VH-VL binders against q960a1r229to459. Designs and how they scored, part 21

Target 1, 231 residues: q960a1r229to459
Amino acid sequence: LKGDRIELLLPKNIDQFKKFKKDRTVISSGLITRFVSTRNPKEFSQKWISTKYVKEFNEITVNKDSVVVGAALNIQKMADTLTSSLSINIGKEIDSFIQKFSSPQIANFATWTGAIISGAKSSLSVSDLLILFNVLDAKLTLLNNSGELTQVAIEEFAEKKLFATHTIVNAIFSRSLTGFLFCLKLGETSEQDSTNFNFAALVGNQVSRIFVGLGGQPKRLTSLEVHIDAL
Key: E = the ipSAE of ESMFold2; O = the ipSAE of OpenDDE; V2 = 0.75 times the mean of E and O plus 0.25 times the DockQ between their complexes.

## First folded at step 4 (VH-VL)

Design g04 (framework fv_socazolimab; at its last look DockQ between E and O 0.47; V2 from the best seeds 0.00; counts 0 for: pae E 10.4 > 2)
Fold by ESMFold2, look of step 5:
Structure g04 (fold): chain C 231 residues (1-231), chain A 119 residues (1-119), chain B 109 residues (1-109)
Amino acid sequence: as target 1 above (231 residues)
Amino acid sequence: EVQLVESGAEVKKPGSSVKVSCKASGYTFTSYYISWVRQAPGQGLEWMGYINPSGGYTNYAQKFQGRVTITADESTSTAYMELSSLRSEDTAVYYCARWGYDEFSLDYWGQGTTVTVSS
Amino acid sequence: QSALTQPASVSGSLGQSVTISCTGSSSDVGGYNYVSWYQQHPGKAPNLMIYDVSKRPGVSNRFSGSKSGNTASLTISGLQAEDEADYYCSSYTSSYTLVFGGGTKLTVL
């Protein structure tokens, strides 16, 4: 009579999450059923913990100088928040870019954190959400194994492989960003399919940020930034 | 076939430097980090540091901070480890190893380079 | 100084099972840390056997890994002469370092 050995915890707040996350695989909201049905339980961790109902991971905070997006929000809710909270020139491009790489059906179920972690883990694929976070100079609030919170730049999250040792709590975007955002995605078949190349540039009265996706982590084009800023 | 081929054995005097190369083939060099691990005679494995070949980001073990420099040349698919101010206890076999995708494990190893530090 | 503790040696008879432990702190083994296992024969480079709790492709099904709390374990079933080697665990720690255990010499009797 031995049944399914998968244990899933559904904490309601960050204090409960901290108590129960030890040696458990954190999974994103909305993918639990598909994930379980496609994996062999004897081939992976049998102890899971979800972010779906954690209050702090579902919060949106819009301050004067920043906007904070909780880790459990889906891609569409993040997109809506950013488009309404950042300058019109930046928000319009974010909205249009997200529509190009994430269908409405997927954007309403997939979390932005799932997409970011998948992109940060990949050494071969080109991630559209990851390059967007890089060009916007996103910061992540992370929870370590000891329950302590730290804040890092999106680049550090990927470079130090922090997805292996930390849980994302939220993302923080500056509302003082100015200028014009341009994003480009190229794929082999359709705009919703895998990306072979992407590009993102924020150019204006501030220091420019320009990135290219060629596989693995987005590469910052500092030589081009210097040239553009000199004009 | 993934292969990591290291440069040949070195004999060095105390106070000098050594630079070991690691030529990678059979995969996209910039898609995987390269780590350096050493093993003194009769001893265990000791991690020294790693590099992301794509952007040159490095992270070093505290013991070697200030003495080790890890670099990579994308055009030749080659990683390098330079250890300065050599001491007799630096006598060891030096391995380069590839960090496996998603596992934080060293899935392919070079054959090892023996560095002997003696006067 | 190794932050991961392994027994210095273990032994077993042909056909039996042996388990090698690797114990560390919560920051070294527990939580989200990946623990891997390597086999090293004399004069050879280490060979990755287990990453986290999964067997590496091409490794015999006789090798299995597990992790509970702050202890990871490598189990070798159906012990064979070629299993005689040194075994190392490793972890990518919360201090952003890769660390190895001190190693365990397995003797097949």
Scores: ipSAE 0.006, ipTM 0.563, lowest interface PAE 10.4, mean pLDDT 79
Fold by OpenDDE, look of step 5:
Structure g04 (fold): chain C 231 residues (1-231), chain A 119 residues (1-119), chain B 109 residues (1-109)
Amino acid sequence: as target 1 above (231 residues)
Amino acid sequence: EVQLVESGAEVKKPGSSVKVSCKASGYTFTSYYISWVRQAPGQGLEWMGYINPSGGYTNYAQKFQGRVTITADESTSTAYMELSSLRSEDTAVYYCARWGYDEFSLDYWGQGTTVTVSS
Amino acid sequence: QSALTQPASVSGSLGQSVTISCTGSSSDVGGYNYVSWYQQHPGKAPNLMIYDVSKRPGVSNRFSGSKSGNTASLTISGLQAEDEADYYCSSYTSSYTLVFGGGTKLTVL
């Protein structure tokens, strides 16, 4: 997409993406949709690079021990993938959790990457995806400005504010998780993305992971984990 | 109202350590980073480091690596900056500041703590 | 990390406009849109005037920010006596740190 206000490059693979990224702002498919659909956008000039057609960003890989979800996929696709690829007791809970207070439009058009970044940047918002990634101990594959790929924990991504310097390529989830996933969230209405509180607990034969979201980064409840694991 | 209140002035000898406190109020303490910045007399601002009170993650300027320790107490909403092996050139006003606006700017500042290092 | 480069001093008359530059590198000013500007009066703590290159945290609209390449700029229009102060730029860095400029003393004539 080329125009007076927006110049958008659409790389088809990660190598081309690396090349184009040097002088451009990375945007997700969801953001692109928003900008394109706006009838009266503010006057601005921006050079963008999209992940929408990058092969590596649109792939889903289900391995024996892990699930890899590309960064360009929408929230619904990510959720569906996890639901189908993880144990039933975990996957069904993920699906239920994501569907609550979620706009179908947002789920279908917004990328999970966008949601993760927004959550990581915010000091006030309660992010459902962020707490989910934390409780599942998700890993992110990141591309830095030098063109190198690294994997980091979701906690590290937020703490180091890596969204400022890195591009998310994919997320990696373990398929070896055992136990039960319990998720809770409170909000106003399903149409306003108005989650005010969320809670996620993975408990079972492995070390428990428990998080609470009151705004900003989810807080890990280590004392509670120790207590539960001692039961 | 957001406020950062720092501890009182300190006079220290070379080789000693100083620990400055910064009590935060008016906001959720664990939702924002705290940064420490110092300013020597007649000099500019110098960033020292920051802490995420939620989890205690820290990052320090290379200049102060190994000599500065930033901590946070959630129960008291207080951040601390300890600087060891003090030198005369460490004489400065030390500011704590909150990260705000997507946490890439310092939107609220303490009043500053004067630390004087002299023999 | 080295400080960002600012002019030591600038001056302007009442009602005029002045611009303060802040030059960094691709690892800070040029690499991110996380440039902030701070105003500091003598004996006082700094005040945030601009963040994210051009956003104002509820301060006077006389202050504006921009960036081109590795150089950010603070423009103060309609200079008033109270604008006389030191101004510092800052930027997020590729090392996940902050860096300040050397500061600029603004004199209002």
Scores: ipSAE 0.041, ipTM 0.695, lowest interface PAE 4.1, mean pLDDT 89
Fold by ESMFold2-Fast, scan of step 4:
Structure g04 (fold): chain C 231 residues (1-231), chain A 119 residues (1-119), chain B 109 residues (1-109)
Amino acid sequence: as target 1 above (231 residues)
Amino acid sequence: EVQLVESGAEVKKPGSSVKVSCKASGYTFTSYYISWVRQAPGQGLEWMGYINPSGGYTNYAQKFQGRVTITADESTSTAYMELSSLRSEDTAVYYCARWGYDEFSLDYWGQGTTVTVSS
Amino acid sequence: QSALTQPASVSGSLGQSVTISCTGSSSDVGGYNYVSWYQQHPGKAPNLMIYDVSKRPGVSNRFSGSKSGNTASLTISGLQAEDEADYYCSSYTSSYTLVFGGGTKLTVL
């Protein structure tokens, strides 16, 4: 057959998404640029499915113990939700840190899922959003091709390459997190989606979570956590 | 130049274990996964598992779970595959191969290590 | 036994084209676009020929890949004597693993 045709499906709810996903490539706002720029017929993907208009991927739910942020929401909307629903000390640091790695233009356009997937795929650069999710002990709700939902830790998502086999539905953050959040980004100021080094620590009265990014998946410093908790 | 160099041929008795090494050079060792694939005489390729050298995360094919252990040493840029409780049907050439974080193909392969299980 | 089905052998004449099929299920070839093809000459390690269904890692344009449903295909045009080898397909799976096909021996007349 000659004469390629682009198919982009825009499901409106999760049941439609499950029905039509199959082997279609999942697209968010960021990926549309790559899609449009591909012109080689032999390498051109013709079957795409969007998360942008799926009702369940655009929902925010604030429960007593958790906050759930839909996958199709942008970085700024996620940040605003966390700032208003988590403790004041954690919220202020989230807002401050995001301003360091994402301009208002990017944060209001790019989805947090696009940034998380980009971070999970990178072996050479560090992802600021990925380390933030790690220190906050974020869980992801994932959808497989069989229509099954599972929850995984952010670390597992990256290590098992789950971005290849699953669609992110939402992120879940605990509202029981307490303590002082510290985030650090070392490298070119205003650099987007990458840095030379980053660091994030959540220090509570008896519990600490400490991560360092040097390239690829952020590493948890469990020995340092034990030492701080012992003090 | 990217290169994966495997250890030499082994002859083992049934019930013993074998540990094959794969030394990487020419790239950042922790930026790629290492997969292990075997090939019995006259047969096809069979995937065994992989390791992420950066964190030590491993994943094994179900057929080999309980018998295979894959490890990595960042200081020497070397991955290892240990197969225990050897049987005659484990006689094969064992390959290591490089696998990128955002890739689903094995781009560089070791030369292969022949393991013979006999007597 | 391998999980992906390939014909045991295929043959073609110099200068002609051959196509090798690789059939799986919705949990591998049919569910994702992560199909690779490898060429193996006797006594040597496999060499990557195609990745992500249709992309080439710098090999000859005579090698091309495609996929329809649960079946991926490798097409070799302008057959040369050096193309005589075993060819293996592979796919990423819903179990976060790789699986290989049984292999196809290509004979060039």
Scores: ipSAE 0.591, ipTM 0.821, lowest interface PAE 2.1, mean pLDDT 86
ESMFold2 (binder alone), look of step 5: mean pLDDT 88; pTM 0.917

## First folded at step 5 (VH-VL; framework fv_solitomab_arm2)

Design k1 (at its last look DockQ between E and O 0.73; V2 from the best seeds 0.00; counts 0 for: pae O 4.6 > 2)
Fold by ESMFold2, look of step 5:
Structure k1 (fold): chain C 231 residues (1-231), chain A 119 residues (1-119), chain B 106 residues (1-106)
Amino acid sequence: as target 1 above (231 residues)
Amino acid sequence: DVQLVQSGAEVKKPGASVKVSCKASGYTFTSYYMHWVRQAPGQGLEWIGYINPSRGYTDYADSVKGRFTITTDKSTSTAYMELSSLRSEDTATYYCARWGYDEYSLDYWGQGTTVTVSS
Amino acid sequence: DIVLTQSPATLSLSPGERATLSCRASQSVSYMNWYQQKPGKAPKRWIYDASNRATGVPARFSGSGSGTDYSLTINSLEAEDAATYYCQQYSTWPLTFGGGTKVEIK
C-alpha cells in the first residue's frame, strides 16, 4: 500500500549542501519536523535537507575582532560561546539574559537560527534573541539559491525578508564593541516563555547602541544614544 | 583565593565507571565555566568537556562523547565528571580547570585525579 | 580541529642559556596560551594571548608570535624552569593543546 513518504538528506559539508538543497525545505532542529497532511497524502512527498551535520554550519571561530557562530548550533551553545569569547561586561550579561528569556530545555536544543527566523517573520511578537543580535550589531552570512555567500546586518535580513530566499550559514559578532551590555525583559512567565517588551543597551566609551522591542522588529533609539553619549 | 580541590585516585576495571569531584572555593562558582582536561601517562593534554554551571549545559569531546557526563552541585560549589564503560585508553590524570574571562584561557587548575583502568 | 605541533620534543640546556620553544598551528590562531607543568603537578597558566605573563611568572619568560607560528623564550634558564611547556589554542572549537616541550637542566 501507498502512503506518505519523506526524503531527508544529511549532507556533511557545505559543498554537499549546496548541491542537494534545491527545492528542499531546510530544517535545523534535528530530524523532528511537524508533518502536515495534504489533500492527497498517499501521493504526498516532502523533500527536506538538514543543516545539523554540515561541518561549516557547526563551526565556531574566534578571531581578534569577531566571533563566528555556525547556523546549526543551539541557542545555549551560541550563548556559551559569546560569553566565553567577549569581554566580561558583555558576555556575562548575555549569559544572564538567556536565562531570563528561555528555559534550559528550549535553549539546549532549539537552534538560534530557528529563533531568529521566527522573530524576523513576525510583525507582532517581541523576540529576545533578535534584540540581542541587534544590540550586538550581528551580521549574518547567507547562502542564496545560486550557491553564493553574502553578508548582511541583522536589520537587513529582517527588513528585506531574506529568510524567504536565503539559508543562514553563520552569525558574526564584533569583539570591537566595548562598554556594558544591559538587557531587560518584561513578559509573562507561563510554561511558555513570552515577552511583551524588551530593551537592550550597549553603553561604553564609543557610540552606544540602544534598542527596544515593542512588537515586530526591534527599534533603534538613536536619539537616546546621542543623549547618553553626550553625558 | 581561588582553589579547585579534586577527589582522590581511582583504580577501575574495564567496563566500570568512575566519578570525580572538583570542589571550588574563593569565587562565585556559577559565574565561571568549568572545563575538564585529561592527560594519559607520559602524554600531553586533551580537552574533554565543559559545563556552564548556571545553566547546566555541557559539551564534550568526540573521544568521550556518549560515555562522559559533567554535573554540578551549586549548593556545595562542586563540579563532577563521570566516565562510563571505561577502557584501558581512559587511564589518565583528569583535571578540572576554570575558564578565565578576558584572558580566554584556563586560569586555575585542580590538582588532578589519577584514574587507572586495568584488568 | 587545529593541530598544534611543538618543537623540539625535549630541550636540554645549562643554567643561564637561552631556551626557545616553538608551537606551530595547522591554521591561523587568534589566541595562543602556554602552560607549565612540573612532574606530578597540575599545569599552570604561564603565558596567555601569545605574550602576556600570568601572575607570578618571572620576567625571563616571554611569548611571541602570530598566525601559525608562536614561541616561548626563557632568556636565562634557571633550575626551577625544568618542566614541560604546552601551547593551547582558542580560535576554533574544540580547545586543543600541543604535544609539549620538555625542558631539562643539565
Scores: ipSAE 0.528, ipTM 0.805, lowest interface PAE 2.9, mean pLDDT 85
Fold by OpenDDE, look of step 5:
Structure k1 (fold): chain C 231 residues (1-231), chain A 119 residues (1-119), chain B 106 residues (1-106)
Amino acid sequence: as target 1 above (231 residues)
Amino acid sequence: DVQLVQSGAEVKKPGASVKVSCKASGYTFTSYYMHWVRQAPGQGLEWIGYINPSRGYTDYADSVKGRFTITTDKSTSTAYMELSSLRSEDTATYYCARWGYDEYSLDYWGQGTTVTVSS
Amino acid sequence: DIVLTQSPATLSLSPGERATLSCRASQSVSYMNWYQQKPGKAPKRWIYDASNRATGVPARFSGSGSGTDYSLTINSLEAEDAATYYCQQYSTWPLTFGGGTKVEIK
């Protein structure tokens, strides 16, 4: 192979990570992020950076009103954290929902970040984590190319395709959600799309949240929410 | 009533392995995380690890990672901890403890299993 | 890891006296629990989430605190209160315990 060797960087904290990110375009893929730099219009260089050892990306923080999950954590750890930290009527359903996996990514307990990004990129596949994050109204902490941190909704992340320019640092889940969570998914074997259909409904909350996934981005069913809330 | 009953005391040589059991009853076994905590003689409590019985996912303290393995048997509602490559500093009473949901605490404890590692 | 420092290491008091046990965290924590342990016995959950008494815990026990500073108070000591009390945090993994305070009744 003729070309520049790919270097793998292993930062130990977010500050070091930021330093590596300076003046580079970041393409996030979960645990491993690619840096692309163009010094010359005719020259292209790529570097790879792992979030595996970044402290902030591997932390779990449980607050009174929120749960924060680092981007480098695997899906199981994320799910366990939510199950143990949210109300039982929500957490148990999350546990059950995550237990039913057919996708290679979920089956292998890859990073939840990877799953979110993969789901956001796809117009055909149905992402279980994406619908879960939406129904729970999760927020993402993103690091942009300037080194600034911002918080965005999952919908915004996907709609604006922020995965192309931003690095996910963590996800934030509210612990103030009440009511019951109902999740359903239908999928095939791991050799195909992991999920063909998924449904998530949070009812008994101040405002119901209902999403359906038929491919691509989950769709919010606001009319159904209004109907259910009126019952 | 919730009960956690652990296996009996063990005496091992350095480098040996031992498996401690914790049988749970009085609740849905797969609905609660099981933690393990140890206490060296005359010392305080040290968190060792936990398992989600519903999925089998585990995590461990750095002090025992790679040597200790936590497992469960759902059919018997029993949690296990295998201690391998035993060291003298592993001499302790080992407790299993249930994680209480919504109360975010270890609400029920086993009676403890004493593991003694000596030459 | 979050380090929990308990003070004093030993507290010797007479029946009827007030006991205050301190637990200081190396950083702010959201949840603090206390466990009572008597010699030769397993720990028992005593106070959870800083200020809630577990089932069966006498009213003379109370917990308080936030951030980095937490305390367990026994308003009027009884002989049966002789034990070691441990604080434990659930805010950041891994779970960690304090070194314990041994309460002795004269």
Scores: ipSAE 0.021, ipTM 0.645, lowest interface PAE 4.6, mean pLDDT 87
ESMFold2 (binder alone), look of step 5: mean pLDDT 93; pTM 0.947

Design k2 (at its last look DockQ between E and O 0.79; V2 from the best seeds 0.00; counts 0 for: pae E 5.0 > 2)
Fold by OpenDDE, look of step 5:
Structure k2 (fold): chain C 231 residues (1-231), chain A 119 residues (1-119), chain B 106 residues (1-106)
Amino acid sequence: as target 1 above (231 residues)
Amino acid sequence: DVQLVQSGAEVKKPGASVKVSCKASGYTFTDYYMHWVRQAPGQGLEWIGRINPSRGYTDYADSVKGRFTITTDKSTSTAYMELSSLRSEDTATYYCARWGYDEYSLDYWGQGTTVTVSS
Amino acid sequence: DIVLTQSPATLSLSPGERATLSCRASQSVSYMNWYQQKPGKAPKRWIYDASNRATGVPARFSGSGSGTDYSLTINSLEAEDAATYYCQQYSTWPLTFGGGTKVEIK
């Protein structure tokens, strides 16, 4: 930080945010986003933008068929929203799963977006939120450099490393999921990575969804899904 | 049967604090959000906050944020709301209400606690 | 915040008459609930998710609506129906209530 002063921008809405993002590369961590702009091939500048006051990033919307959670919300708020908005058989398990969350990620990233991005970037760490998002078939609304909004699956987000070029605006969860959710995680104390292994299974739905986390992106257990659905 | 029983009426001076209790029974306390709603004399209902008894997470209306604190005691299945820096406009009957999980509504209500703030 | 406007503020009718209570939201909502409150008593859940009667609610009560417009109807008023009815939205936080409609029986 010897040469360039860091400017902190506080947009109040997504339109203002888009303006700040224009012609800049975005590195997003949820609440705070870094913008890197290259004015000259030999020179670059960086700015910090907070999403704390962006309306669209802080909204919760409960629809008949979906729940939308803004990117700037903390993990607890996101979890409580899902718990209170999904079926009891799913929501209770989410609450329990997150309640056991002791990862420094909560302290370090605060937002669920930060946790998702951190998990997606890592090939070694196990992300509880990633597996939860996968088992629930969550979608992300992304803002690209052109100012357009797109919706992608969480798998695609991680696979294509869209966190490098896109900003997460919100997550969308289906309320049409039925059946029972079972989540398991094994981890160490809060001083270490909170989770070394996690498992999530949604059974009794039209199609079962089963994921395991051993590091990096969760793996879908399709063969097990087929087996369970045949029982 | 689900029941919510609240503490008795309170009379306070401006600037004082009061803590209202809501004892729940007849259901698993930690499985349901507890909400608080107030009603000024002769006025309508105003939502003021909620708590997840399982995790302790709280949410407040802007009108009371920073002054009101909602807590729970899981061992006694009791929700609390502490009202601090009381103002005359806080004079109201305060209700605790359970959030019905899959019915997305406040399905059971306490009998209410009247808090009067006067000089 | 979503503003719910209820009309009329007061409705005075005779037993046996039909009552229609209106609740208008400032923006579209996904869930609308109704609560009945009698003087000196706590509110009671009456209608949930626009059209479902809570347990113990007489069949003469019905709810309908979608988007920004919702209504509660009492097909044939009885003396015991005298109360204030509040609508409440669950779509966008924070939860908000309407101003209430007081139903009086002549």
Scores: ipSAE 0.059, ipTM 0.688, lowest interface PAE 4.2, mean pLDDT 88
Fold by ESMFold2, look of step 5:
Structure k2 (fold): chain C 231 residues (1-231), chain A 119 residues (1-119), chain B 106 residues (1-106)
Amino acid sequence: as target 1 above (231 residues)
Amino acid sequence: DVQLVQSGAEVKKPGASVKVSCKASGYTFTDYYMHWVRQAPGQGLEWIGRINPSRGYTDYADSVKGRFTITTDKSTSTAYMELSSLRSEDTATYYCARWGYDEYSLDYWGQGTTVTVSS
Amino acid sequence: DIVLTQSPATLSLSPGERATLSCRASQSVSYMNWYQQKPGKAPKRWIYDASNRATGVPARFSGSGSGTDYSLTINSLEAEDAATYYCQQYSTWPLTFGGGTKVEIK
């Protein structure tokens, strides 16, 4: 403890969140947030703002063409929403893939945004949730420091490092996805955890999406997609 | 043949608990969410919870949260509900119902289990 | 929670008449489903996604609507149609049901 006061705000809705966000470190319910020091460390005060109680960050909405998962939800709630809202072929594979994550307690209480941000920041680690978001063509709704909302593809979020300047509000998944989803994870039981890789493919959709994770950001296999789509 | 068969009627005193079973057949049990819906005498339908039988994840209505538990036994394709600290307002018929993936509705229902709480 | 208001509470009509049951949502919904329930029996899925008849539902039943306003219509009412009909939404959690419309044959 450095002896400074810690101020933690618990806004109840997005308007309060926007109002009080400035100069505060955003925390997820299940993760420790690194301080961003803008001052001499021995003089700084810790100011935090939580997403946990923001109404809009805790919402789940199932529309005809999309399903929306709020940023404060844990991985299990997100998985539960996707599994019950998408076609059985896709939903079953998501359910099976999520079971291969670390223990159910982590999946139940860790936020999906924490996992996505962790994966997007990493230059060497392989993220299972990030490849899942890529293969499902997930979009993120982001809030910038001026209070404006924008929507970006998951690839752009990682490529442009938007986690540094934006707060995730929700994820949006298309419900028009069809075909078969296949996900592979290797390394959870490996003696060499540092050689972990994953693979995800959605085939039989209008445009196939195929990704591989060998370290850093998932790589899209566009040439393979064209070949598969031609069959 | 999809079928949901529930255990028989129960009569309980206030403060007791009740456990109701719902045995599924005719489909892959772990592929479909199981929901519970109750109906007090002369009243409408109230959703009270659900379980993902594959992962065991549950979600409960605020009206019963803290007193209501849903579990499954994959080996017998059976879902269970347990309601504790029973009150007279818990008197109802309790239904299990399966979630239809592509129709986004409760497509098959159990016959119902009447739970009567009387002092 | 999305509140579903059904009207009328009771509808008493003669055989052969046209019955129209209303379900109004407190906000726009994406999926509206209907269930038929006879006394002492479990509900049965009747109409799903506003207008699709479940298997075995007679063609005299039709569903319509979008947004906040939905209806179930029975063309040429028959004695076996006497039941309570519930609407149910799936757009946000929790799932919610309307209060029901009891259809009686006079």
Scores: ipSAE 0.304, ipTM 0.707, lowest interface PAE 5.0, mean pLDDT 83
ESMFold2 (binder alone), look of step 5: mean pLDDT 93; pTM 0.944

